VHH binders against Iron-sulfur cluster assembly SufBD family protein PH0883. Designs and how they scored, part 20

Target 1, 326 residues: Iron-sulfur cluster assembly SufBD family protein PH0883, of Pyrococcus horikoshii (o58613)
Amino acid sequence: MLLNGEDGSMTIKINHVKEYEALVEIYKKEGLDTSLFGNRIAAIIISGDKIIGLNSVPGVKIRGEEVENGVKADIEIADNVKLPFPIHLCTGYLRSEGYQKVIFNIKIGKNSIVKFTSHCIFPYAKDFSHEALTSIKVGENSWVSYEDEHIHGEGVRMISKTEIELNKNARYTGKFSLTKHRAKELKLEMIANLGERSVLELESKVKAVKDDSVEVREVAYLKGAYSRANLKSTVIAFDEARANVVNEAYGFGDYAKGHVECHEIVKGNADVQTVPLLRVKNDKAELTHEASIGRINEAQLMQLMAKGLTDEEATELIIRGLLGEY
Short names: E, the ipSAE of ESMFold2; O, the ipSAE of OpenDDE; V2, 0.75 times the mean of E and O plus 0.25 times the DockQ between their complexes.

## First folded at step 6 (VHH; framework vhh_gocatamig_d2)

Design d3 (from c7 with Y105F; at its last look DockQ between E and O 0.56; V2 from the best seeds 0.00; counts 0 for: pae E 5.8 > 2)
Fold by OpenDDE, look of step 6:
Structure d3 (fold): chain B 326 residues (1-326), chain A 118 residues (1-118)
Amino acid sequence: as target 1 above (326 residues)
Amino acid sequence: EVQLVESGGGLVQPGGSLTLSCAASGFTFSSYALAWYRQAPGKKRELVAGITSGGSTVYMDSVKGRFTISRDNAKNSVYLQMNSLRAEDTAVYYCAAKLWYRGSFDYWGQGTLVTVSS
């Protein structure tokens, strides 16, 4: 049995109304866009191992399957589709302990423009593991934006693996952000194969604190001629956190161009490593990289403190600036 | 044992000058940023002036041009020259030390009272 929401809200399974409402409240609390829950939005809403909401729109087909300890979803965008609103992928868990596996298979047709807004919301997690496996195939001449924002509690262990295939003239912009809350344990992997004249932009932002452990790996195989890739990872590591960032670019196609950036800021006793790997097997391909490990500017910090901010406040402000979160 | 000992406080008339000193011991002084804080009755503690391990200085806006912080690593000391003192400068002044990467000051002095009154 389904229950229709008020004023254009998503149709929700009646037995999951409470969970749905709770998630919406978390969105409100966290300042996220609650309009993403409207009927006009293609979406899948997952809580734990249950699908609590699913909405398709013309040109977008979403199929969901509840599986052991999670959900599998197939998302298909037709050819020649231009969506005025994003597709909302909402994965949440409201309990403190557990395990959740989500599998997303996304296929975008040709000549389509689509934006994904993905959220992983685990606000109360104390001992929770989340595994996300995503496959994205972007058709010829299609443009895809994928923004992934995470809201984690204190005890989230997350493994995220994304595989991206870009067809001819396809464009993909992927953004991952886990900066508002602690990472705890994060393994983030994004691997992309670039076809002819395809364009890849990946950006990951992660804050690690306390005893957090963060692994980031972005990989671009520039196989297609005239393919372009930009990989950027920014990691802020505080306290006793550990961070390892390995971004890789492989230039195989004629006139392929790749750029890899790894920027890290360390405060405290954090252990940070960054490795930019560039490999070319084509004399017409070009790859570049930029890597830095920096620190909080002591004078700047103190200056802010002289204006009445605490060390924590000042640090936060500086970090927000570094992360481009104004 | 780590110690920070302030001196130089006292009663001074408006427009007067005073130099505070803080003598440190028990830690690697040269590696630390140093600061002077003050706390007036009923008010929160506030950073008045700071000096980084590298020698860069910062000041509260209200004291800019009037106060000067300096350090002498050879003497493990930090100083606050206060000129053109105002009634509003009346407070207990504290010396503090921290490593640049710490989220808070590691060490504090006992404080010295500065009273500006006619």
Scores: ipSAE 0.059, ipTM 0.620, lowest interface PAE 2.5, mean pLDDT 89
Fold by ESMFold2, look of step 6:
Structure d3 (fold): chain B 326 residues (1-326), chain A 118 residues (1-118)
Amino acid sequence: as target 1 above (326 residues)
Amino acid sequence: EVQLVESGGGLVQPGGSLTLSCAASGFTFSSYALAWYRQAPGKKRELVAGITSGGSTVYMDSVKGRFTISRDNAKNSVYLQMNSLRAEDTAVYYCAAKLWYRGSFDYWGQGTLVTVSS
């Protein structure tokens, strides 16, 4: 079934009201923004392989298609659109086991300013696999921000692949965070192609604990003249977790500028590998890399605890010191 | 089954000394950090002294120079030598053990009472 939210109000299927209400309650419990379920928000709300909410607003057309084990969604933003509120992409799975695949095709027109807020809501997952494929094409002179936050149960296996195409003068700012919930198995791949004078800013932050396995690959192809990319990855790994992070930048355009920051914080027996891969293919391009690797000092942790801090407070203070955040 | 058994508590006059001991069993002692915590009635439990798996020691400020923590890996034991005792040292003292990379102490003893009074 295809759903279009064309009248500026949220359309909720009658037989899914309980699932919709369950998602709203999870947002409240986790401190997420519940105004994103409002009538003036362009949105697609997915639970399992069903579209349970769909709303479009002027300038934004969202079309969804229910498929085997998931949903495909096409999201088109017209030219000259400046939205006051974010577009909400909610992907839910409220069972403990199973598989879900989502495919998002997002096209932003020319001269538009939009924000996406994306949430993956898998709070009860104990043995659940999630595959996400996202294509984002940003038209000339447009500015897009995309914030992606996850609520996971203890047994999520996630593969997420995102392709970003930035046309002339386009800007994309993306944030991914999974620090309050279990990563378990996480494979993220983001590939961006930058046109002339376009700007890419990506920030990802992942905390891996217990026996979690995390793989992150972020690639920027700076094809256009004067294109710029800033990629920042932060991995916090405890216990016996393993993480592999590869950040790639390819400088093709005249005066292209790329910067990659990799920050790694380790506690216990965790094993983290971060690899910058910078390829300058034009002698007028400039690519730089900054990395930091910090290990939490056991004696320092205990010294802070002896001064009255809890283990959690002392750990957070040491992490902030290692990241320079104070 | 994991056990941490404290001993050595009792009544002592101000300025006196006591040695607390904690015998451990049921886990690989040498891999664990060890600590002594204390809790006075109506107060929060606080870390008094700790010793890492590698032997580095830490102390709360009010006991530095008066208390000494040590460990004997061959006997699976950790000790707290308490000298120059003060009334504010009165508390139940707990032995605790944690793996160095975990955020919480895995094992706790039942506690031994130390009373500093005339």
Scores: ipSAE 0.145, ipTM 0.696, lowest interface PAE 5.8, mean pLDDT 87
ESMFold2 (binder alone), look of step 6: mean pLDDT 85; pTM 0.850

Design d4 (from c7 with A97K K98I; at its last look DockQ between E and O 0.35; V2 from the best seeds 0.00; counts 0 for: pae E 5.2 > 2)
Fold by OpenDDE, look of step 6:
Structure d4 (fold): chain B 326 residues (1-326), chain A 118 residues (1-118)
Amino acid sequence: as target 1 above (326 residues)
Amino acid sequence: EVQLVESGGGLVQPGGSLTLSCAASGFTFSSYALAWYRQAPGKKRELVAGITSGGSTVYMDSVKGRFTISRDNAKNSVYLQMNSLRAEDTAVYYCAKILWYRGSYDYWGQGTLVTVSS
């Protein structure tokens, strides 16, 4: 049984109204866009292993299936679709302990422009594991933006694997952000196959603190002629955190161009490793990389503190600057 | 265990000079930035001067030209030379180690009182 929300709210399952309201409150608390819960947008709202809300719009078909310990969803965007609002993928869990697996199969037709806003919200997690598997196929001449923001509690173990296929002239921009809360344990993998004249932009931003363990792997196979890829990972590691970033680019297509960036900031006793891997099997392909492991500028920090900021405030400001979150 | 022990505070007349010292132990001194903070009655603690692990110095605007922070790694000590003292400089001065371990932490000593009065 479904319940229609007031004032343009999403239709939700009546037996999950409480969970839905709780998630909305968390969004408010965390300063996230609550307009994403309107019925004007295509969306799937998941709490635990239950689908709380599901809304399709013209040109967008979302099918959800509750599975063991999670949810599987198929999202299909038709040809020639231009959406004025993003598609909202909301995954939450309101308990402190558990396991959740989500599988997203996304297919975008030809000549379509779509944006995805994805959230993983686990505010109370103390001992929680989250596994996310995503497949994205982008049709010819389509443009896709996928923004993935995570709000985690203190005890989230997350494995995220995304596979991307770009057809001819397809464009994909993927952004992953876990910077507001601790990572705890994070394994992030994004692998993309690039067709002819396709364009890939991937950006991951992660903050690791305490005894966090972070692994990031972005991979671009530039198979298509004139394909372009830009892979960027930024990791800030504090305390005793561990971080391993491996970004890979493979130049196979004629005149393929790839760029790989790994930027890491270390403070304290953090252990950070970065590996840029470039491989070319075509004399017409070009790959470049930039890798750096730096430190927070102590003078800058002190300058801010001398102006009246606390060490925490100053650090946060510097970090935000490094992450480009202004 | 990190320990910071301040010394050198006291009563001084306006225009006078004092040198504060801080003896540090319990960590690799040369690897960390150090700072002097002060807290006046009813006011927030504020950074007066800082010195990076590399030896670069930073000062609050009100003490520029009057105060000098320095460090001696061989002695595990940091110093604050205070000249041309003013009544407004009256405060408890704390030596601090900036440490980023399991969060952002400053370690402070017990402080030394500096009173500037006629």
Scores: ipSAE 0.211, ipTM 0.727, lowest interface PAE 1.7, mean pLDDT 88
Fold by ESMFold2, look of step 6:
Structure d4 (fold): chain B 326 residues (1-326), chain A 118 residues (1-118)
Amino acid sequence: as target 1 above (326 residues)
Amino acid sequence: EVQLVESGGGLVQPGGSLTLSCAASGFTFSSYALAWYRQAPGKKRELVAGITSGGSTVYMDSVKGRFTISRDNAKNSVYLQMNSLRAEDTAVYYCAKILWYRGSYDYWGQGTLVTVSS
């Protein structure tokens, strides 16, 4: 079943009010922005395999279909749309075990400016598999930002695959963050095709602890002339965690420019491998790579703790310093 | 399972001395920093002293010069030598493995009570 909101009002299914309210309470508890549930926000709110909230605004049409073990959603932004508020994608799973699959097909028209705020909310998961497939097509001269932050329980196995197509002069800025909660098993793949003068910025930040297993693959095909890509991957790995990060850039267009940044912060016996794969296919293209590895200094950590910080607070301060974040 | 068992607490006169011990198991002891914390009634738990895996030490200002932390990697043990004890040192003392991903609260033991009274 496909559901639409037509007048800027949030539409919730009457028999799912408890699930909707549970998600809002989790947002409050975790410090996420609850204004995203407001009636001026285009949104699709998913719990399990059900669409429990749906709202469209002028210029944005959201259609959802409930399928076995999940939801498929089509999101269309018209030409010449400049939204003052983000589009909210909430994917919830409030049981401890199971499987969920979500498919988002997102199409942005020409000359549009939009922001997506996406949350995956799995706080009680102990044995849960999540598969997310996202297709994003960005029309000519449009600017899209997409921020994705997750709340996970201790037993999430996640596969996320995103394909991005940037038309002429389009810009896409994407951020994925899973650092406040356990990764457990994460496979993240993002593949982008860049048209003429388009700009791609991707940032992925993952913390892996205990025996977590993380795989990240980010690929930029710089097909158009003067296309630009910046791929930034940060892995913070402790204990016996394993991470494999592959960043690929292919320079096809005249004066295409790609840059890959890989940052590692490691403590314990963690095993992190980062692999840049830069392939210049045009003698006027430039592809570059930067990498850094940081070590948490135990003495510095304990000095901060002696001044009153918790070990988590002290660790965060040191990590921000190592990453150049202030 | 990580286990940290504190011992050696007791009643002691002001100006006296006491040695606390902590036996550790369930992790590679020599690879981690260890610390002693204390908590008095109605107060938050506070760091007292820490020791890196390489043996470097840090102390809270109020105990510097009076307390000494040490470790014995062969015995999987960390110690706190407490000298010149004062009433304000009265607390339950805990040892802890330093964690970098969720704080150290998952590994709190029962602690060992130190009472300093005249």
Scores: ipSAE 0.155, ipTM 0.666, lowest interface PAE 5.2, mean pLDDT 86
ESMFold2 (binder alone), look of step 6: mean pLDDT 82; pTM 0.827

Design d5 (from c1 with A33V Y105F; at its last look DockQ between E and O 0.37; V2 from the best seeds 0.00; counts 0 for: pae E 9.5 > 2)
Fold by ESMFold2, look of step 6:
Structure d5 (fold): chain B 326 residues (1-326), chain A 118 residues (1-118)
Amino acid sequence: as target 1 above (326 residues)
Amino acid sequence: EVQLVESGGGLVQPGGSLTLSCAASGFTFSSYVLAWYRQAPGKKRELVAGITSGGSTVYMDSVKGRFTISRDNAKNSVYLQMNSLRAEDTAVYYCAARIQWYTGFDYWGQGTLVTVSS
């Protein structure tokens, strides 16, 4: 039995209530915000190839379609909409093996302010492939915040591709985080096209451990006059992990300004390569970059553990010190 | 097969000395951080001393100046010299080797009992 989504009401498929409740318990265990499952929150909650929760609110229309091995979702925000709560995107997979493909098409109208809170929840995955394709189009004068945090089991192989189009005066702030769990194999690509006076801010944080392999490519095309982009990537790599990060900015518009920032924290024999690619195609554009590398000292780690900290506590304390977070 | 084999435990008087040894096989010893942990009855396992692949040493506060960790990469062995032993040092001592930092130590020995009693 299926209960379709209604405006202002959460729809939960009755044969998936236990799976829905399992996702909520994972949120609680991981310290994620469980109020996002409330009936005031526009949301789509996916588990495997099924939509197990769907809610729309005034100004936000969410349409979901179950497809082979996944879900396709269209999310539309009307003109002149300022939401008091975030839109919740939960993509779950609670089995140990399989494949999932999700396609998100997100369109924000003019003069709107909206926040997306996105979580990918794959805690038990041992041999699981995930493919995500996202298109985000931001209308004139709109401000979008998109926060994405991932919880992975030991065997997730993920490919995520996102295209962002920013219209005149639009602003997009994006945050991606996968730091508490195994990346295993991760390929992220984000390509943004910036219109006149638009602003892009992207921050990505990835922790790679053991034999993880991480590839990140973030590209900003600063096409409009006075467009601005700030791309920040932080890679924490331990053991024998490998990471390759390419941040690209192309300055086409008059007075376009881009900044690329790459930070690496390395422990053990990990191999991290970060490459800024900055191409100025207009003599009135300015592109800059910054990079830093910090290395965790194994004796320092052990000294903290000898004072009674767990391995995890000592590691986190050192990482925070290297990142300047106090 | 990876092995860590402790030896040298036993009964000793307060103020006495013991040397613990741990013989390692089945991995590239010189690339590992080695450590001694101990666990007293009813208590959590605690790090006593560690020695990095580069030879730097660390100690828990209560054993500094009394215990000395050392390694011999040619013999694939790590040692714990314990002097001025106290009753509170009574525990099972475990040798451990760290090759992966995310999950803690990867290899553990079986443990050797040290009893400090009159």
Scores: ipSAE 0.011, ipTM 0.541, lowest interface PAE 9.5, mean pLDDT 85
Fold by OpenDDE, look of step 6:
Structure d5 (fold): chain B 326 residues (1-326), chain A 118 residues (1-118)
Amino acid sequence: as target 1 above (326 residues)
Amino acid sequence: EVQLVESGGGLVQPGGSLTLSCAASGFTFSSYVLAWYRQAPGKKRELVAGITSGGSTVYMDSVKGRFTISRDNAKNSVYLQMNSLRAEDTAVYYCAARIQWYTGFDYWGQGTLVTVSS
């Protein structure tokens, strides 16, 4: 049984109304966009192993299946679709302990422009594991933006693997952000195959604190002629955190161009490693990289503190600046 | 054992001068950022001056031109020369130390009271 919202909210399963409301409240609390829960938005809302909301719009078909310990969803965007609103992928869990697996198979047709807003919300997690597997196929001449923002509790172990296939003239911008809360344990992998004249932009931002362990791997196979890829990872590591960033680019297509960036900031006793890997097997391909491991400028920090900010406030401000979060 | 011991506080008239000293022990002094904080009654603790291991200094706006922070690594000491003292400078002054790579100050002194009154 489904319940329609009186205020234009998404149709929700009646037996999951409380969970839905709880998620919305968390969004409010965390300052996330609650407009994403409108019925005009194509969306799937997952809590634990249950689909609590699902909405398709013209040109967007979402099929969900509850599976053991999670949810599988197929999302298909038709040809020649231009969406005025993003597709909302909401994954949450309101319990402190558990395991959740989500599988997303996304297919975008030709000549379509779509934006995905993905959230993982685990506010009360103390001992929780989350596995996310995503496959994205972008059709010819289509533009896709995929923004993935995570709000984690204190005890989230996450493995995220995304595979991207870009057809001719396809464009994909992927953004991952876990900066508001601790990462705890994070393994992030994004692998893309680039067709002819396709364009890939990947950006990951992660903050690691305490005894967090973070691994980031962005990979671009530039197989198509005139393909372009930009891979960027930014990791801020504090305390006793460990971070390993490995970004890889492979130049195979004629006149393929790739750029890899790894930027890391270390504080405390954090252990940070970055490896940019470039490999070319085509004399017409070109790959470049930039890597840096730095620290917060103490003078700058103190200057802010001298203006009345606490160490924590000043640090946060600097970090936000470094992460481009204003 | 790590220790920071402040000295030099006391009663001074407006317009007067004081020099605060902080003697440190128990850690590699030269690698640390040092700072003076103060806390007035009913107010939040605030950074007055700081000096990095490299010698760069910072000051709160209200003390610029009046206060000078310096360090002597050979003596494991940090100093705060306070000139042209004002009533609003009345507070307990604390010495603090932090390693450059760490967030927050790792070590604090017990504080020394500075009272500026006519």
Scores: ipSAE 0.025, ipTM 0.544, lowest interface PAE 3.1, mean pLDDT 88
ESMFold2 (binder alone), look of step 6: mean pLDDT 82; pTM 0.824

Design d6 (from c1 with Q100G T103R; at its last look DockQ between E and O 0.40; V2 from the best seeds 0.00; counts 0 for: pae E 6.5 > 2)
Fold by ESMFold2, look of step 6:
Formats: structure tokens, C-alpha cells, sequence
Structure d6 (fold): chain B 326 residues (1-326), chain A 118 residues (1-118)
């Protein structure tokens, strides 16, 4: 399939047609957006330690390097680029056991608007370790959104570390959600440094069930004047699951404003700890926090399903009510 | 292994009654919620009635006052008494158990057909 642009002709080269088609079929089965495999999408498609698809568009350069047990990828977005479609990052592992390490270095130029859609696709994993290291540098006046959605088998151990650097007037909105599939063992760390008038919004939502173990740490360093951050973590923990969530904000810049939200929803013997850590280092900085804890009523859940809601819809409605959302 | 086995389905005239039963094995029955679902041809599966581990009951609106769910923990069984049956109640009825919280009801029976026809 060919994608042509004014900065030169770019050709999608698809290796391993069988593996590629398997990933597309998983997207269809799970209800994920298959248009992300289209010819207008900048993308890197990884399976195991192989790059099986690579496409560039005007303003986006993607370079991948196959390494032992994984892939390293450098993604550079030029200045003054406003993309009409997201950049697709697909990280697949289609075996039941093993290890994968991926490294993403992402640099966004000045005055650019970019959306990333990232998927980790591990549907058959029974004993699989995944390590992801991501560096994101956002140039002045640029606006980035990054959505990360995962398909996991029952035995995934994941460690994800992300560093974000926001230059003057940059904006970053990040979402991580793992609520439809088993978390099993999950460690997430996100650290962001905010320049002058930059804005950070991070939202993580994790559901832990059975004997899952979850650790989340999100940190915002509000270094620049008028920088703003909102860190929201939601943990839904059932059965015998354990979760530890730490949200940190450090107010260095004049008139920096940070807000931390920690929400827990618990049933069974689950053990959840959420900790806001706010450190004001400037008299003109302003840091606040909000927290809530709720428990699910089983009869209420069943009553909603008897009124025609699916399990997912009823659960989400109760969770929204416990979180104070309307 | 968890098993849920439905029985008691059949052909019944409108206005008639029928009792469905579900025999459970492979788990501590008294600790978990049970439910009856139904699915008619061309329709989505819907929850008809549920009973919590503590014995609280819920019903879909269209069966309230006509159907009664109950459980007998000594017999590891859950029942659905269906009275004043209507043609709209024709469906395959499934027994379900919520043993964990992963993706809702974890275990399902094979289903038993109820046909309400004159």
C-alpha cells in the first residue's frame, strides 16, 4: 500500500504478512480501530523483536532498530506539523511465554499538533514479561495527546517507564487504561518536567482482580512559571488484588498550579493504597489534591443489569457514582 | 471444575407455569451470586433475575411479580419459578454464577429452552 506526500514518496513495507494479518484480526475481534492500519497513518508495527510494518507521512520520521528481545524506535515530528490522523504504535507479542523490551524516543518539534494511539497486543500471554522505556520531548507551543490501550492475556508482567519534557507553552494529555483485561503484575512510572506555561494532564485507570499486583507512580515537576498539571489515578480493585498508587507534584515555578486526584473503588479482600505527595517550593505555587474511596454494592450492580445494562455498563455506572462523576 | 446444569424447560401454554432449576458444582455455592439470563432468537442475552450470596433478589421489570428466584444452599441449587407465562418469555434460559469480578459472570450453563405457545 502506498502513501505519497509532498516531502517525498513513502511506501508502506509490510514484513511477515501472516503476523501482520493476525494483529489486524485481533484488533477486529477486540473492537479496536483497524483504520490505524491504513495508508494515511504513520505507524510502526512490532511483533516480538521484529518490525513487521513501518509507514511514514509528511512531517513524521520513524526509524526502528531490531535488537535482542525487542525494538528501539526513534520518532521525530517536524516543526509546524498538524497531523489529521494519529500516529500508530503497535507493540505485539503473539506467543504465550517470553520477554520483550521496547524503547521509544519521541521528539515533537515546535508549533505542532500530534495524537499518538498506542496498543500493546499480548492476547495469548501466560508467562510474559514486557519492559517499555519511553522518552517524549515536546517542543514549544505544541499539543500532544497519547492514548495507550492494552490487550493482555492472563500472565503479563509489565514494567513501563515514561519521561516527558514539556517546553514553553507545550501541552500533553496522556491516558492509560487497563480495565478490560487482567493486569496480573503491572508497574507504571511516569515522570514529567514542565516548562513555562506548559500544561500536563495524565489520567490512569487500572482494574485489578484476582491476585493482581499494581504499582503506579506519576510525578510532575512544575518548574516553569504558570505551569499546570492534573494527575488523576483511579484504581478499581477486587478479590485479593493489591495496588499502590503515588501521585507527586512539585511546585517550583511562580504561579505553578498542580492538582492530584486519587480514587479507589474496592470490593472483597483487595488492598489499595493511594498517596498524594505535594511539595510546594515557591510561595506563589498552588498545589491541591482530591481523594475518594468507594465500595461496590453487589445487589445494586445486579439491579442495573436487570434493567438492561451490560455488566460493563452497570459496573461503569456504579464506579462513576462512587467517583462523583455525572 | 465449575459446572452449572439447567433443567425444567419445555413447552407451556400462555398463562401457565414452569420451574427452572440449576444444579451447581465445583465451587463453594453459598459464597456467590447466581442469576438467570435468557436469549430469544435475534435478541441480546438479558438478565431475568439475580440472587446475591446474601439472598437479596432482583428482577427485570417485565417479569416482576410473575417470576421468583430462589436458592437452596444445602442442595447447591438455584431456581426460577415462572408464573403467568407469556409468548414474550419464549427463550433459552441460562444459569450463571459470578465467582470472580473479572468480566462479570464467569460461568454459564448450557441453557434450557422455554417455549410459550398456544
Amino acid sequence: as target 1 above (326 residues)
Amino acid sequence: EVQLVESGGGLVQPGGSLTLSCAASGFTFSSYALAWYRQAPGKKRELVAGITSGGSTVYMDSVKGRFTISRDNAKNSVYLQMNSLRAEDTAVYYCAARIGWYRGYDYWGQGTLVTVSS
Scores: ipSAE 0.079, ipTM 0.653, lowest interface PAE 6.5, mean pLDDT 85
Fold by OpenDDE, look of step 6:
Structure d6 (fold): chain B 326 residues (1-326), chain A 118 residues (1-118)
Amino acid sequence: as target 1 above (326 residues)
Amino acid sequence: EVQLVESGGGLVQPGGSLTLSCAASGFTFSSYALAWYRQAPGKKRELVAGITSGGSTVYMDSVKGRFTISRDNAKNSVYLQMNSLRAEDTAVYYCAARIGWYRGYDYWGQGTLVTVSS
């Protein structure tokens, strides 16, 4: 049984109205875009192992299946589709303890332009594990943007694996952000295969605090001729946090070009490692990398504090600047 | 165990001078920024002066030119020379060490009272 929301709201399962409302409230609290819950938006809303909401729009088919401890969803975008709004993938859990597995199979047709906005919202998590497995196939000449933002409580253990296939002239921009809250335990993996003249942009931003453990792995296989890839990871690690970033690029196609970047900021007793791996098996391919490990500017921090900002406020401003969040 | 112990506070007349000292132990002193804070009755704690691990200093506007923060890594100590003291400088002064991020300044002393009065 479905219940229509008020004034352009998404159709929600009647049994999950309270959960839906709670999620929306969390979005408001966290300053996220609540317009994503409108019925004009293609979306799947997941709470725990339940599908709370599902909405399709012309050219977009979303099929969801509740499975053990989670949800599987198939998302298909037709050929020649240009969406004016993003597709919203909302995954949440409102309890303090548990396990959730989500599987997304996404297929984009040819000559389509699509933006995904993905959220994982676990505001009350004290002992919670989240596993996300995503497969994305981008058709010829299609452009895809995928933005993944996470809001975590204090006790989230997350494993995220994304596999990306780019066909000829396909473009994919993937962004992962976990910067507003602690990471606790995070394993992030994004692996992409690039076809002819395809373009890949991956960017991960992570803040690690206390005793957090963070692993990031971005991988680009530049198999297609004239393929291009840019991989970028930024990790800010504080206190006793541990971070390991390994970005990999493989140049196989003629005139393939890849660039990998890793920027780390360390404060306190944090332990950070970064490894850029470049491998070429084609004399016409070219790969480059840039890596840096630095520290927060203490003078800048103090200057801000001297102007009346708290340590937290000043730090936040500096971090926002470093992360390019304005 | 990390410890910060302030000393040097007391009663002083307007226009007078005081030097506050803070002795630190329990961490690699030279690797961390240090700061002096103060809190007056009914007011929020505020940063008075800071010094980075590299020796760069910062001051709140109201104490610029009057107060000087310095550190002696060999003695694991940080100092605040206060000149031309004013009644408005009356507060409990705290030494702080920034070791982490999440907690801000992670370690604080117990404070030393500075009273500027005629």
Scores: ipSAE 0.029, ipTM 0.446, lowest interface PAE 3.5, mean pLDDT 87
ESMFold2 (binder alone), look of step 6: mean pLDDT 83; pTM 0.839

